# Ledger of designs, part 121: miniprotein binders against Mucin-6 (MUC6)

Target 1, 185 residues: Mucin-6 (MUC6), of Homo sapiens (Human) (q6w4x9r395to579)
Amino acid sequence: GHCSLEGGSFVTTFDARPYRFHGTCTYILLQSPQLPEDGALMAVYDKSGVSHSETSLVAVVYLSRQDKIVISQDEVVTNNGEAKWLPYKTRNITVFRQTSTHLQMATSFGLELVVQLRPIFQAYVTVGPQFRGQTRGLCGNFNGDTTDDFTTSMGIAEGTASLFVDSWRAGNCPAALERETDPCS
Short names: E, the ipSAE of ESMFold2; O, the ipSAE of OpenDDE; V2, 0.75 times the mean of E and O plus 0.25 times the DockQ between their complexes.

## First folded at step 23 (miniprotein)

Design db22 (from cb14 with Q82H; at its last look DockQ between E and O 0.04; V2 from the best seeds 0.00; counts 0 for: pae E 13.4 > 1.5, placed apart)
Fold by OpenDDE base, look of step 23:
Structure db22 (fold): chain B 185 residues (1-185), chain A 112 residues (1-112)
Amino acid sequence: as target 1 above (185 residues)
Amino acid sequence: DIREEVKKLLEEARKLIEEAKKAGDDQAVWLLEIAVRLLEEALKTGDPERIAYALLFLAMALITAAEKRGDPKAVELLEKAHELLRKALEENNPELIKEAIKLIKEAAELLG
């Protein structure tokens, strides 16, 4: 399954449920017991214009007990605050440039990340089959059911994206704005 | 069969590692070794997505080598393979993986 962050404010879950939100916070995209060292993938959104609806993805962060890898829109890659040159390798993570426009984070534990740098900063998350039903965050729960993708951090299934998204904030940020992209939602 | 084709690529990659060692291209060796590992891991499950990402890494590793060697044709083939593999992931289309493998093989032959 793969989850995508596209167009600045669009998300498609592992179960292929699309939704849109506007926020300026760091959000948990993926948590799972399948990620070693309490690993989590997060997305950083910021204001990209003057209106509240002008928000965009500005960085992706993989955080564990061992690493804090940040891939930012300006193509800077850091680990634990230190800039790293590509290709960069840790124990079980490798970050490298695929093309002039794409970076990839490959792991030994079933998580893969592709970041498109231009023209729009976008991210694509892929997890292995071992993650089925064992994921949580903005990318959903990867159980084949789109109707329960909006499960909050407290385990409550929401009907709309706003409370769902807000529940996955990694910090104290303003509430996100919501716009549904799926007419069935 | 994708798995069989990947196994063939693995063998080619291992050969290229040895060549890179002889050439003193430590970066290529390092990248290709990672590629081999990723491919081996992908083959354990046979998951097309894992295979695709492993192949992406392989292609990247080979691009690096091709650029150093001044082989623009190989780079072109591998860049195309990259695109196909990305599309394969996005569209969940294993046929694109097969096509990418052909390009990677061709490029590998140029580099061998």
Scores: ipSAE 0.020, ipTM 0.299, lowest interface PAE 5.0, mean pLDDT 89
Fold by ESMFold2, look of step 23:
Structure db22 (fold): chain B 185 residues (1-185), chain A 112 residues (1-112)
Amino acid sequence: as target 1 above (185 residues)
Amino acid sequence: DIREEVKKLLEEARKLIEEAKKAGDDQAVWLLEIAVRLLEEALKTGDPERIAYALLFLAMALITAAEKRGDPKAVELLEKAHELLRKALEENNPELIKEAIKLIKEAAELLG
């Protein structure tokens, strides 16, 4: 399974369903029982201009009971808040510079993350077949059917990306009403 | 000993990449190429733990290829190897890595 996070807040799910959203929050990309220690992969989006329609990916976070690995657009990799030189290795995770423009996080549990640092910050998530039908989050449920990829954190299939994405917020985000209203109107 | 077995497995993986290219299996090509790079890097270190991580990725790549080809025997072998490698890492037991390599080689032969 492949999920991509590309410029302008564009996402393509494990089942190849593309969508775009606008937000300045941390979102859950992937949760699965296949990730050890209650692991989750998250994406951090922030403003890239003056409006929310100008948001971009600024970091990817792998969080578990053992690790909080942050790969950010400033090319710094941290674990549990401490900056790490590459290659960086834990017991089951290796982060290394794949090329001059790409970092890679390889794991023992079937998750692989490739981060493009330049020309813009993008991320590509790959999961093994053991994840089939066992994923949740912005990358969808990986069941081969795009009709239910917009399943919310409460288990409800939505027809629109905005409701789906908002349900996967994993941070303290401002109210959408206050940010989406025209302040000049 | 593990290093020599990994070198043999690398040659088999490279053959499987060529077969996946001929079959138009772009996902298998991409995953196997990553697995080969990880194994080559791990081999340079000689670190059994890093080798085990690379082998887990290789097993994942081969499961993907085996499922697409409809080879449940290869999937079964690779899932067993994956479990052994997970245990090898959890128990710090490199002997389980040797057992896992044997299963991966058997599965690769079925796919090759």
Scores: ipSAE 0.007, ipTM 0.141, lowest interface PAE 13.4, mean pLDDT 77
ESMFold2 (binder alone), look of step 23: mean pLDDT 82; pTM 0.809

Design db23 (from cb14 with Q82A; at its last look DockQ between E and O 0.72; V2 from the best seeds 0.00; counts 0 for: pae E 10.4 > 1.5)
Fold by OpenDDE base, look of step 23:
Structure db23 (fold): chain B 185 residues (1-185), chain A 112 residues (1-112)
Amino acid sequence: as target 1 above (185 residues)
Amino acid sequence: DIREEVKKLLEEARKLIEEAKKAGDDQAVWLLEIAVRLLEEALKTGDPERIAYALLFLAMALITAAEKRGDPKAVELLEKAAELLRKALEENNPELIKEAIKLIKEAAELLG
């Protein structure tokens, strides 16, 4: 399964459903029992301009009972608040530079993350087949059905992205604005 | 020249993967496999920066293996190599990469 966060406000789920939102919060991208130690992947969005439509991804966070790994747009990688030199490894996670413009987080449990630093901060999430039907968050449920991708944290399927996205906020933040993406775009 | 030396290291790394498998060191296997992949990709372009990062990853992977095997000399060599590679990246100095390769080779020989 491949999930992408692109263009500052566009998301494509594991089931290949595209949508757009504008928010300035931290959102859960991926939760799964397949992630060890209650692991979760999160995305941090912030204002990039004056208008409500000017929002962008500014950081990606992997949070577990043992680690809080943050990859930020300024190329700083931290774990539990401490800056780390690359490549950096834990027990089952390694963060390293893939190219001059790309960082990668590799894991031993079937999660891969590629972060493009320039020209736009973007993220690409890949999960193994063992995650099928067992994922939750903005990246969807990875069950091959796009119609139920907008399932909220409470298990309710939404028809639009706004309530879906808001349900996956990691904190108290303003409500997100939604805009459906054109499949031809 | 650097490219040829990296090719040699790749072969050594592959051997060490097999040894790690036999030893049941799954972490070392996992890291070394990534290192091999990174080195292979780096060799395709010959970009010194990518080569340096790949070598740095290899060094760190080998440190993991060396620690578990109780080889402090290998760890020392590899840590020094890692430092040289970080410096090489910071200063954009390919000569430091060559020095790091020598140390990594020496450490690999100890682990083989």
Scores: ipSAE 0.020, ipTM 0.394, lowest interface PAE 4.3, mean pLDDT 89
Fold by ESMFold2, look of step 23:
Parts: sequence; C-alpha cells; structure tokens
Structure db23 (fold): chain B 185 residues (1-185), chain A 112 residues (1-112)
Amino acid sequence: as target 1 above (185 residues)
Amino acid sequence: DIREEVKKLLEEARKLIEEAKKAGDDQAVWLLEIAVRLLEEALKTGDPERIAYALLFLAMALITAAEKRGDPKAVELLEKAAELLRKALEENNPELIKEAIKLIKEAAELLG
C-alpha cells in the first residue's frame, strides 16, 4: 500500500483516491494496530502564503509510546525533541539519507516513509500487506474500495475531503472557516 | 586504495548477510542489505562523503548485529569506527575513513 502527500496540498490514499485540502494543523495520516507501542504517523501543515487558504506540508511525525520522530522541511530530524545525526537508529526504526534530496525512515514493522526535501517537501508512505483493511487516517482504510476512503475518526463515510480531513486533526488548531475553504481544494 | 578496501569490506558484509539468513536474524539481514546497497551506490560515484556516510550506516548495522550476538569487543570497535566517520565527514579527511574501514573489518571478522 502507497499513500502520498504531494504538491504541498495533495493526498493520494492507499486505495489511490486523490484529494486536496488546506489547513493549519497536525493531522493523523495513519493509525493501525500493526504499529507497535500505539504508533501513529502524522502530517503537519502550515501557512505557505498570507492567508489560511494557502497551506502546505511542513513536517511528518512518527509518534509512539517510546518515540516522537519529527522530519521537517528545514531538514532537521529530531527524536523526543533532540536533533539527530543521520543515520539515526532505534531498536526498530532507522532514519537515513537516501539521496541528497530524500530521507527514508525504515522500520521492522512494515512501515516505510520516504521524504523528499527539495524542491518541494513531499512524503511517500508505504505499508506492507499486513496493514490491509487495518488503517485509518488521511491515507484511508486500505480496503480496496475508494468509495469509503473518506471515513472520519468516528467511522462515518463523508462525501467531502474537508469534513474528512477536519475529523483527523491531532493538534490544538482552529477548524477551517467557510471563507477559507477553496472550492477547488 | 579506499575503493579497494571498501570492495573487500563489501565481500565480508555479504558473507555476514548469508550467515544472518541461516541464523534467522531478520533484522541483521534487513539492515545489512541496506548498507551494502548504499556502499555499492557510493562506490559508483567515488564521492568520499557518500562513501563515509554509507560506511557509517554499515557500522550502525553491525553494532545491532554485534549487540544481539553478545560481542562487546565488536561493539567497541564499531562505535570507534562510527566516531571516526562522523569526524571524517566534518573534516573531509580520507585518512579517518581508512582507519574506520580497518576497525569495521576487524569487527566483521569477530562476528564471522
């Protein structure tokens, strides 16, 4: 399964459903019982212009009971708030520079994350087949059916990306106002 | 001669991968295969920075294997090699890369 965060504001789910959104918040990309120690993958979006309707991806975070690994657009990698030299390794996670423009987080539990740092900060999430039907979040549910990929945190299938995305907020942030929502988003 | 020494180290790393497969040590196989790939790519470029970075990854992979096998001397050698490689990257000093390779080869022999 592949999920991508591209072009600053575009997402393609594990079931290949594309959508776009804008918001200034941290969102849950992926939760699954397959992630050890209550693990979750999250995406941080922030302003890329003068208004709230212009936001883009600025960081990706892996959070568990043991680790809070942040990979940010300033090319700094931290774990639990401490900057780390690459390659960086825990018992089951390794973060390393794949190329001059790409970082990779490889794990022993079937999650791989590739982050493009330049020219545009983008992220690519890959999960093994054991995750099929067992994911939730902005990357969708990985069940092979695009019609229910917009399933909210309460299990409700929505018809719009905005309601779906807002349900997956993981940080203390304002909900989008109607005027800040672009019909093309 | 750094490139020739890296080629010799790659041969040893491939042997350790085969041994890890026989032992069912899936984590060592996973990490060492990544390390070998990074080193092979670095050799194509001839870039000392890429070579040092790939060697640092190899050292970290071998530390993981050495800790599992309970070989504290191998861990000590590999930690020293990692320190040299970080310094080599900071100072752009190929003699530190050569010294790190010697330590990694010694540690690989202990693990094989």
Scores: ipSAE 0.007, ipTM 0.363, lowest interface PAE 10.4, mean pLDDT 82
ESMFold2 (binder alone), look of step 23: mean pLDDT 83; pTM 0.818

Design db24 (from cb14 with E49D; at its last look DockQ between E and O 0.93; V2 from the best seeds 0.83)
Fold by ESMFold2, look of step 23:
Structure db24 (fold): chain B 185 residues (1-185), chain A 112 residues (1-112)
Amino acid sequence: as target 1 above (185 residues)
Amino acid sequence: DIREEVKKLLEEARKLIEEAKKAGDDQAVWLLEIAVRLLEEALKTGDPDRIAYALLFLAMALITAAEKRGDPKAVELLEKAQELLRKALEENNPELIKEAIKLIKEAAELLG
């Protein structure tokens, strides 16, 4: 399975469903029991221009009980807050530069991440077949059915990308799209 | 000819993968298989920077194998090769890549 995060805040899920969103938050990109140590892959988006529709990917984070690996658009790679020389490895994860413009994170547990650093910061996620039907997050559920790829963190299939994306926030931040807010709070 | 030297290293790396499998060194096998793919892709381009990045990775994979086998001389050679490769990239000096390849070949012979 392939999931991509491309310029203009475009996402394509593991089941090849494309969508776009406009938000400034950290989002859960991928959760799965196939990721050891309660691992999750997260994407950080921030404002990239003057309009509400100009947001972009600024970092990708792999977080587990053992590691917090951050790959940011400033090309610095950290693990648990410490900058690392590349190539870098742990027991099951390696991060290295493939070209002057691309970094890669490879793992022994079937997750691969390629980060394009320039001209635009983009990310490409690949998971092995053992992940089929066992993923959650912005990359969808990898079950071969695009009609439920917008499944929220509550397990509800939504018809719009904005409600789906909003449900996968990992922090206290504005909704992906401005919406009518319930005035009763 | 850096490309011919890299082709020789690829042959050695493939032999070392088989030796790592026999030794039960799963991490070295995993890393060396990645290194082989990176070198193969770099050779298609002929880009000295991409070759240097792939060689940096190969050196890390070989360090993993050398540490498992208890060969500190091979580790020392490989760490020196990585330093040369980083310098080659920083200075845009592909002649340092040739020097690093010599060190990597020497280390591979010790492991082989």
Scores: ipSAE 0.703, ipTM 0.895, lowest interface PAE 1.1, mean pLDDT 87
Fold by OpenDDE base, look of step 23:
Structure db24 (fold): chain B 185 residues (1-185), chain A 112 residues (1-112)
Amino acid sequence: as target 1 above (185 residues)
Amino acid sequence: DIREEVKKLLEEARKLIEEAKKAGDDQAVWLLEIAVRLLEEALKTGDPDRIAYALLFLAMALITAAEKRGDPKAVELLEKAQELLRKALEENNPELIKEAIKLIKEAAELLG
């Protein structure tokens, strides 16, 4: 399964459903029992301009009981608040520079993350087949059905992205705005 | 020639993977396999930066193995190699990459 966060406000789910939202919060991208130690992948969005519609991805966070790995748009990588030199590794996670513009987080448990630093901060999430039907968050449920990708944290299937996205907020923040558009547009 | 030296390291890394498999060191296998892929990709382009990135990862992987084996000399060599590689990237100095390769080779020999 491949999930992408592109263009500042576009998301394509594991099931290849594209949608757009504008929010300035931290959102859960991926939760799964397949992630060890209650792991979760999250995305941090912030204002990129003066208007409410000018929002962009500014960081990706992997959070578990053991680690809080943050990859930020300024190319700083931290774990539990401490800056780390790359390449960096934990027991089952490694973060390294792949190219001048791309960082990668590789894991031993079937999660891969590629972060494009320039010209736009973008993220690409890949999960193994063992994750099929066992994912939740903004990246969807990876079950091959796009119609139920907007399932909220409470298990309710939404028809639009706004309530779906808001349900996956990791903190108290303003409600997101939605626009159903192709990420490639 | 940096490419030739990297090819040699690549072969050594593959050998070390096999050894790690025999030893049941899954973490070493995992990391070294990534290193191998990075090296292979770097060799395709010949980009010194990508080579340096790959070598940094290889060094990290080998440090992990060295620490588990209790080989402080290998760790020291590899840490120095990483320092050189970082400097190489900052200064765009391929000679530092060559020097780093020498250290990595020496460390790999200790671990082999």
Scores: ipSAE 0.879, ipTM 0.949, lowest interface PAE 0.5, mean pLDDT 94
ESMFold2 (binder alone), look of step 23: mean pLDDT 84; pTM 0.839

Design db25 (from cb14 with E49Q; at its last look DockQ between E and O 0.06; V2 from the best seeds 0.00; counts 0 for: pae O 7.6 > 1.5, placed apart)
Fold by ESMFold2, look of step 23:
Structure db25 (fold): chain B 185 residues (1-185), chain A 112 residues (1-112)
Amino acid sequence: as target 1 above (185 residues)
Amino acid sequence: DIREEVKKLLEEARKLIEEAKKAGDDQAVWLLEIAVRLLEEALKTGDPQRIAYALLFLAMALITAAEKRGDPKAVELLEKAQELLRKALEENNPELIKEAIKLIKEAAELLG
């Protein structure tokens, strides 16, 4: 299963459903019982352009009871607030450079994250088959059915991306904007 | 020259994976398997910078194994290799990559 965060504002779910949103918040990208220690992958978006409604991806965060790994667009990697030299490891997670422009987080539990740092900060999430039907968040539920990929944190399938995205906010943030027909810069 | 030395080191890394499996060192197996894939991909490109990044990762994987064994000499060699590799990336200096490979091979012999 693949989920991508591209062009600053575009998302493609594990079931290949594309959508776009703008919002200044941290969002739950992926939750699953397959992630140890109550793990979750989150995406941080912030204002990115001259338009007051335009936002883009600025960081990806892996959070569990043991770790808070932040990979930010300024190319700094931290764990629990401490900057780390790469390559970096914990017991089950490693973060390293593959090239001058790409970082990878690999895990022993079937989650992989590739981050393109330049020219545009983008993220690519890969999960193993054990995650099938067991994911929640902006990357969808990975069940092979796109009609319910917009399932909110309360378990309600929505018809629009904005209600779905807003439900996955990990904080008190403004509502997300939908620009599926009128793309931002 | 560097490509052939990396190919030889790749074969050594594969042998160390088998030794780590026999020892039940699951973390070393996991990290070394990643290192092997990174080196294989770097060899396909021939890009010295990709090779240096892959070697940095291999050194970290070997440090993990060396620390579990309590082999501080191997750790010292591998940490020096990482310093050389970081400098090689800054200077685009293939001689520093060659020197780092020699240190990594010496450390791998201690762990073999």
Scores: ipSAE 0.748, ipTM 0.905, lowest interface PAE 0.9, mean pLDDT 87
Fold by OpenDDE base, look of step 23:
Structure db25 (fold): chain B 185 residues (1-185), chain A 112 residues (1-112)
Amino acid sequence: as target 1 above (185 residues)
Amino acid sequence: DIREEVKKLLEEARKLIEEAKKAGDDQAVWLLEIAVRLLEEALKTGDPQRIAYALLFLAMALITAAEKRGDPKAVELLEKAQELLRKALEENNPELIKEAIKLIKEAAELLG
């Protein structure tokens, strides 16, 4: 499964459902029992302009009981608040520089992350087949059905992105704005 | 066949690991071992996307080694391979993966 965060406010789920939202919070992208140590992948969004519609991805966070790895738009990588030089390896995670513009996080448990640093900070998440039907968050449930991708943290299927996205907030933040993405655009 | 080509690359990578050990390049050993693992995992499913990611890591590992050895040609080949692999991921084009593999093989030969 492949999930992408692109263009500052666009998301494509593992099931290839595209949508757009504007929020300034930390959201759970991926949570799964397949992630060890209660691991979760999160996305941090912030204002990128003066209007509410000007929001962008500013960091990606992998959080577990052991690690809090943050990859930020300023190319700083931290674990548990400490800056780390690349390549950086934990027990089962490796973060390294692919190119001048791309970082990658590789894992031993079927999660891969590619972060494009410029010109737009973007993220690409790949999970192995073992994750099928066992994911939740903004990246969806990876079950091959796009119609139920907007399942909230409470297990309720929503028809619009706003309530879905808001349900996956990691903190107390303002409500997200939504705009459906035209697949042909 | 991509899988077949990856298997060949795995063998080359393993050889390079041994060479790196002999040279005392611990960083290269470490990175290449990870690359081998990722490739092996990717081969289990045969997913082109997973393979591409694993190959990106391999290319990175080899670039690191190439830079230390002062082989700019190898670096160039590998950087091009990385570009192809990224494009392959974006476009879902397995043919680009095959092309990248050729470049990686060529670079590996230079480093061997």
Scores: ipSAE 0.014, ipTM 0.250, lowest interface PAE 7.6, mean pLDDT 88
ESMFold2 (binder alone), look of step 23: mean pLDDT 84; pTM 0.838

Design db26 (from cb14 with A54S; at its last look DockQ between E and O 0.88; V2 from the best seeds 0.83)
Fold by ESMFold2, look of step 23:
Structure db26 (fold): chain B 185 residues (1-185), chain A 112 residues (1-112)
Amino acid sequence: as target 1 above (185 residues)
Amino acid sequence: DIREEVKKLLEEARKLIEEAKKAGDDQAVWLLEIAVRLLEEALKTGDPERIAYSLLFLAMALITAAEKRGDPKAVELLEKAQELLRKALEENNPELIKEAIKLIKEAAELLG
């Protein structure tokens, strides 16, 4: 299964369902029983221009009971808040450079992540076949059917991306009144 | 040239995967299998940058095996190889990649 996070806040799910959204929050990208230690992959989006509709990926986070690995657009990789030299490993996760512009996180549990650092910060998620039908989040449910990929955190299949994406917010996101608005507003 | 030396390292890495399996070192097996894939892809491109990053990873995988065996001489050689590879990337100097390969081969002989 492949899921991508590309420029312009475009997402393509494990079942190849494309969508776009505009938001400034941390979102749950992938949850699954196949991820050890209650692991989750998260995506952080923030304002990328003057317009309200200009948001982009600024970091990808792998969080479990043991690790909080952050790969950010400033090209720094941390685990549990500490910057790491690459290549870096834990018992079951490794992070390394493929080129000056691409990083990879590989795991022993079937999750792989490739991050393009430049020219645009983008992420590509790959999961093994053991994840089929076993995923939740912005990358969808990986069941071979695009019509139910917009399943919310409450288990409701939505027809629109915005309601689906909003349901997968993680943590407390600042109110819109505290952020810059469109230039014309 | 460097490509031929990397092909020789690939053969050695495959042998070391078998040795890591015999030692029950599952983490080294996992990391070395990644290293082999990275080097194979780097060879397809011929790009010295990709080769250097792949060799940095191979060195880390071999350090894992060396630490399991308690071989500090191999660890020292591999850490020096990593320093040379980082310098090669900073200076765009392929001759430092060749020096790093020599150290990696020496460490691999100690482990095999």
Scores: ipSAE 0.746, ipTM 0.906, lowest interface PAE 0.9, mean pLDDT 87
Fold by OpenDDE base, look of step 23:
Structure db26 (fold): chain B 185 residues (1-185), chain A 112 residues (1-112)
Amino acid sequence: as target 1 above (185 residues)
Amino acid sequence: DIREEVKKLLEEARKLIEEAKKAGDDQAVWLLEIAVRLLEEALKTGDPERIAYSLLFLAMALITAAEKRGDPKAVELLEKAQELLRKALEENNPELIKEAIKLIKEAAELLG
């Protein structure tokens, strides 16, 4: 399964459903029982301009009981608040620079993350087949059905992205704006 | 030639993977496999920058193995190699990459 966060505000789910939203919060991208230690992948969005429609991805966060790994747009990688030199590794996670513009987070448990630093901060999430039907968050449920990708944190299927996205907020943030469109546009 | 030297390291890394498997060091296997892929990709382009990044990862992977095996000399060599590689990237100096490769090779020999 491949999930992408592109163009500042575009998301394509594991099931290849594209949508757009504008929010300035931290959102859960991926939760799964397949992630050890209650792991979750999160995305941090912030204002990139003066209007509410000018939002962009500014960081990706992997949070577990043991680690809080933050990859930010300024190319700083931290774990539990401490800056780490790359390549960095924990027991089952490694973060490294592949190219001048790309960072990667690789895991031993089937989660892969590629972060494109320039020209736009973008993220690409890949999960193994063991994750099929067992994912939740903004990246969807990876079950091959796009019609139920907008399932909220409470298990309610939404027809639009707004309530779906808002349900996956990690904190108390303003409501997101929605615009369903092609992420490649 | 840096590429030739990297090819040699790649082969050594593959050997070390097998050794790590035998030793049951799953973490080393996992990291070294990534290192191998990175090295292979770097060799396709021959880009010194990519090579340096891949070598940094290899060094890290080997440090992980060395620490588990209790080989402080290998760790020291590899840490120095990482330093050189970082400098190489900062200064765009391929000669530092060559020096780093020598250290990595020496460390790999200790681990083999």
Scores: ipSAE 0.872, ipTM 0.945, lowest interface PAE 0.5, mean pLDDT 94
ESMFold2 (binder alone), look of step 23: mean pLDDT 85; pTM 0.849

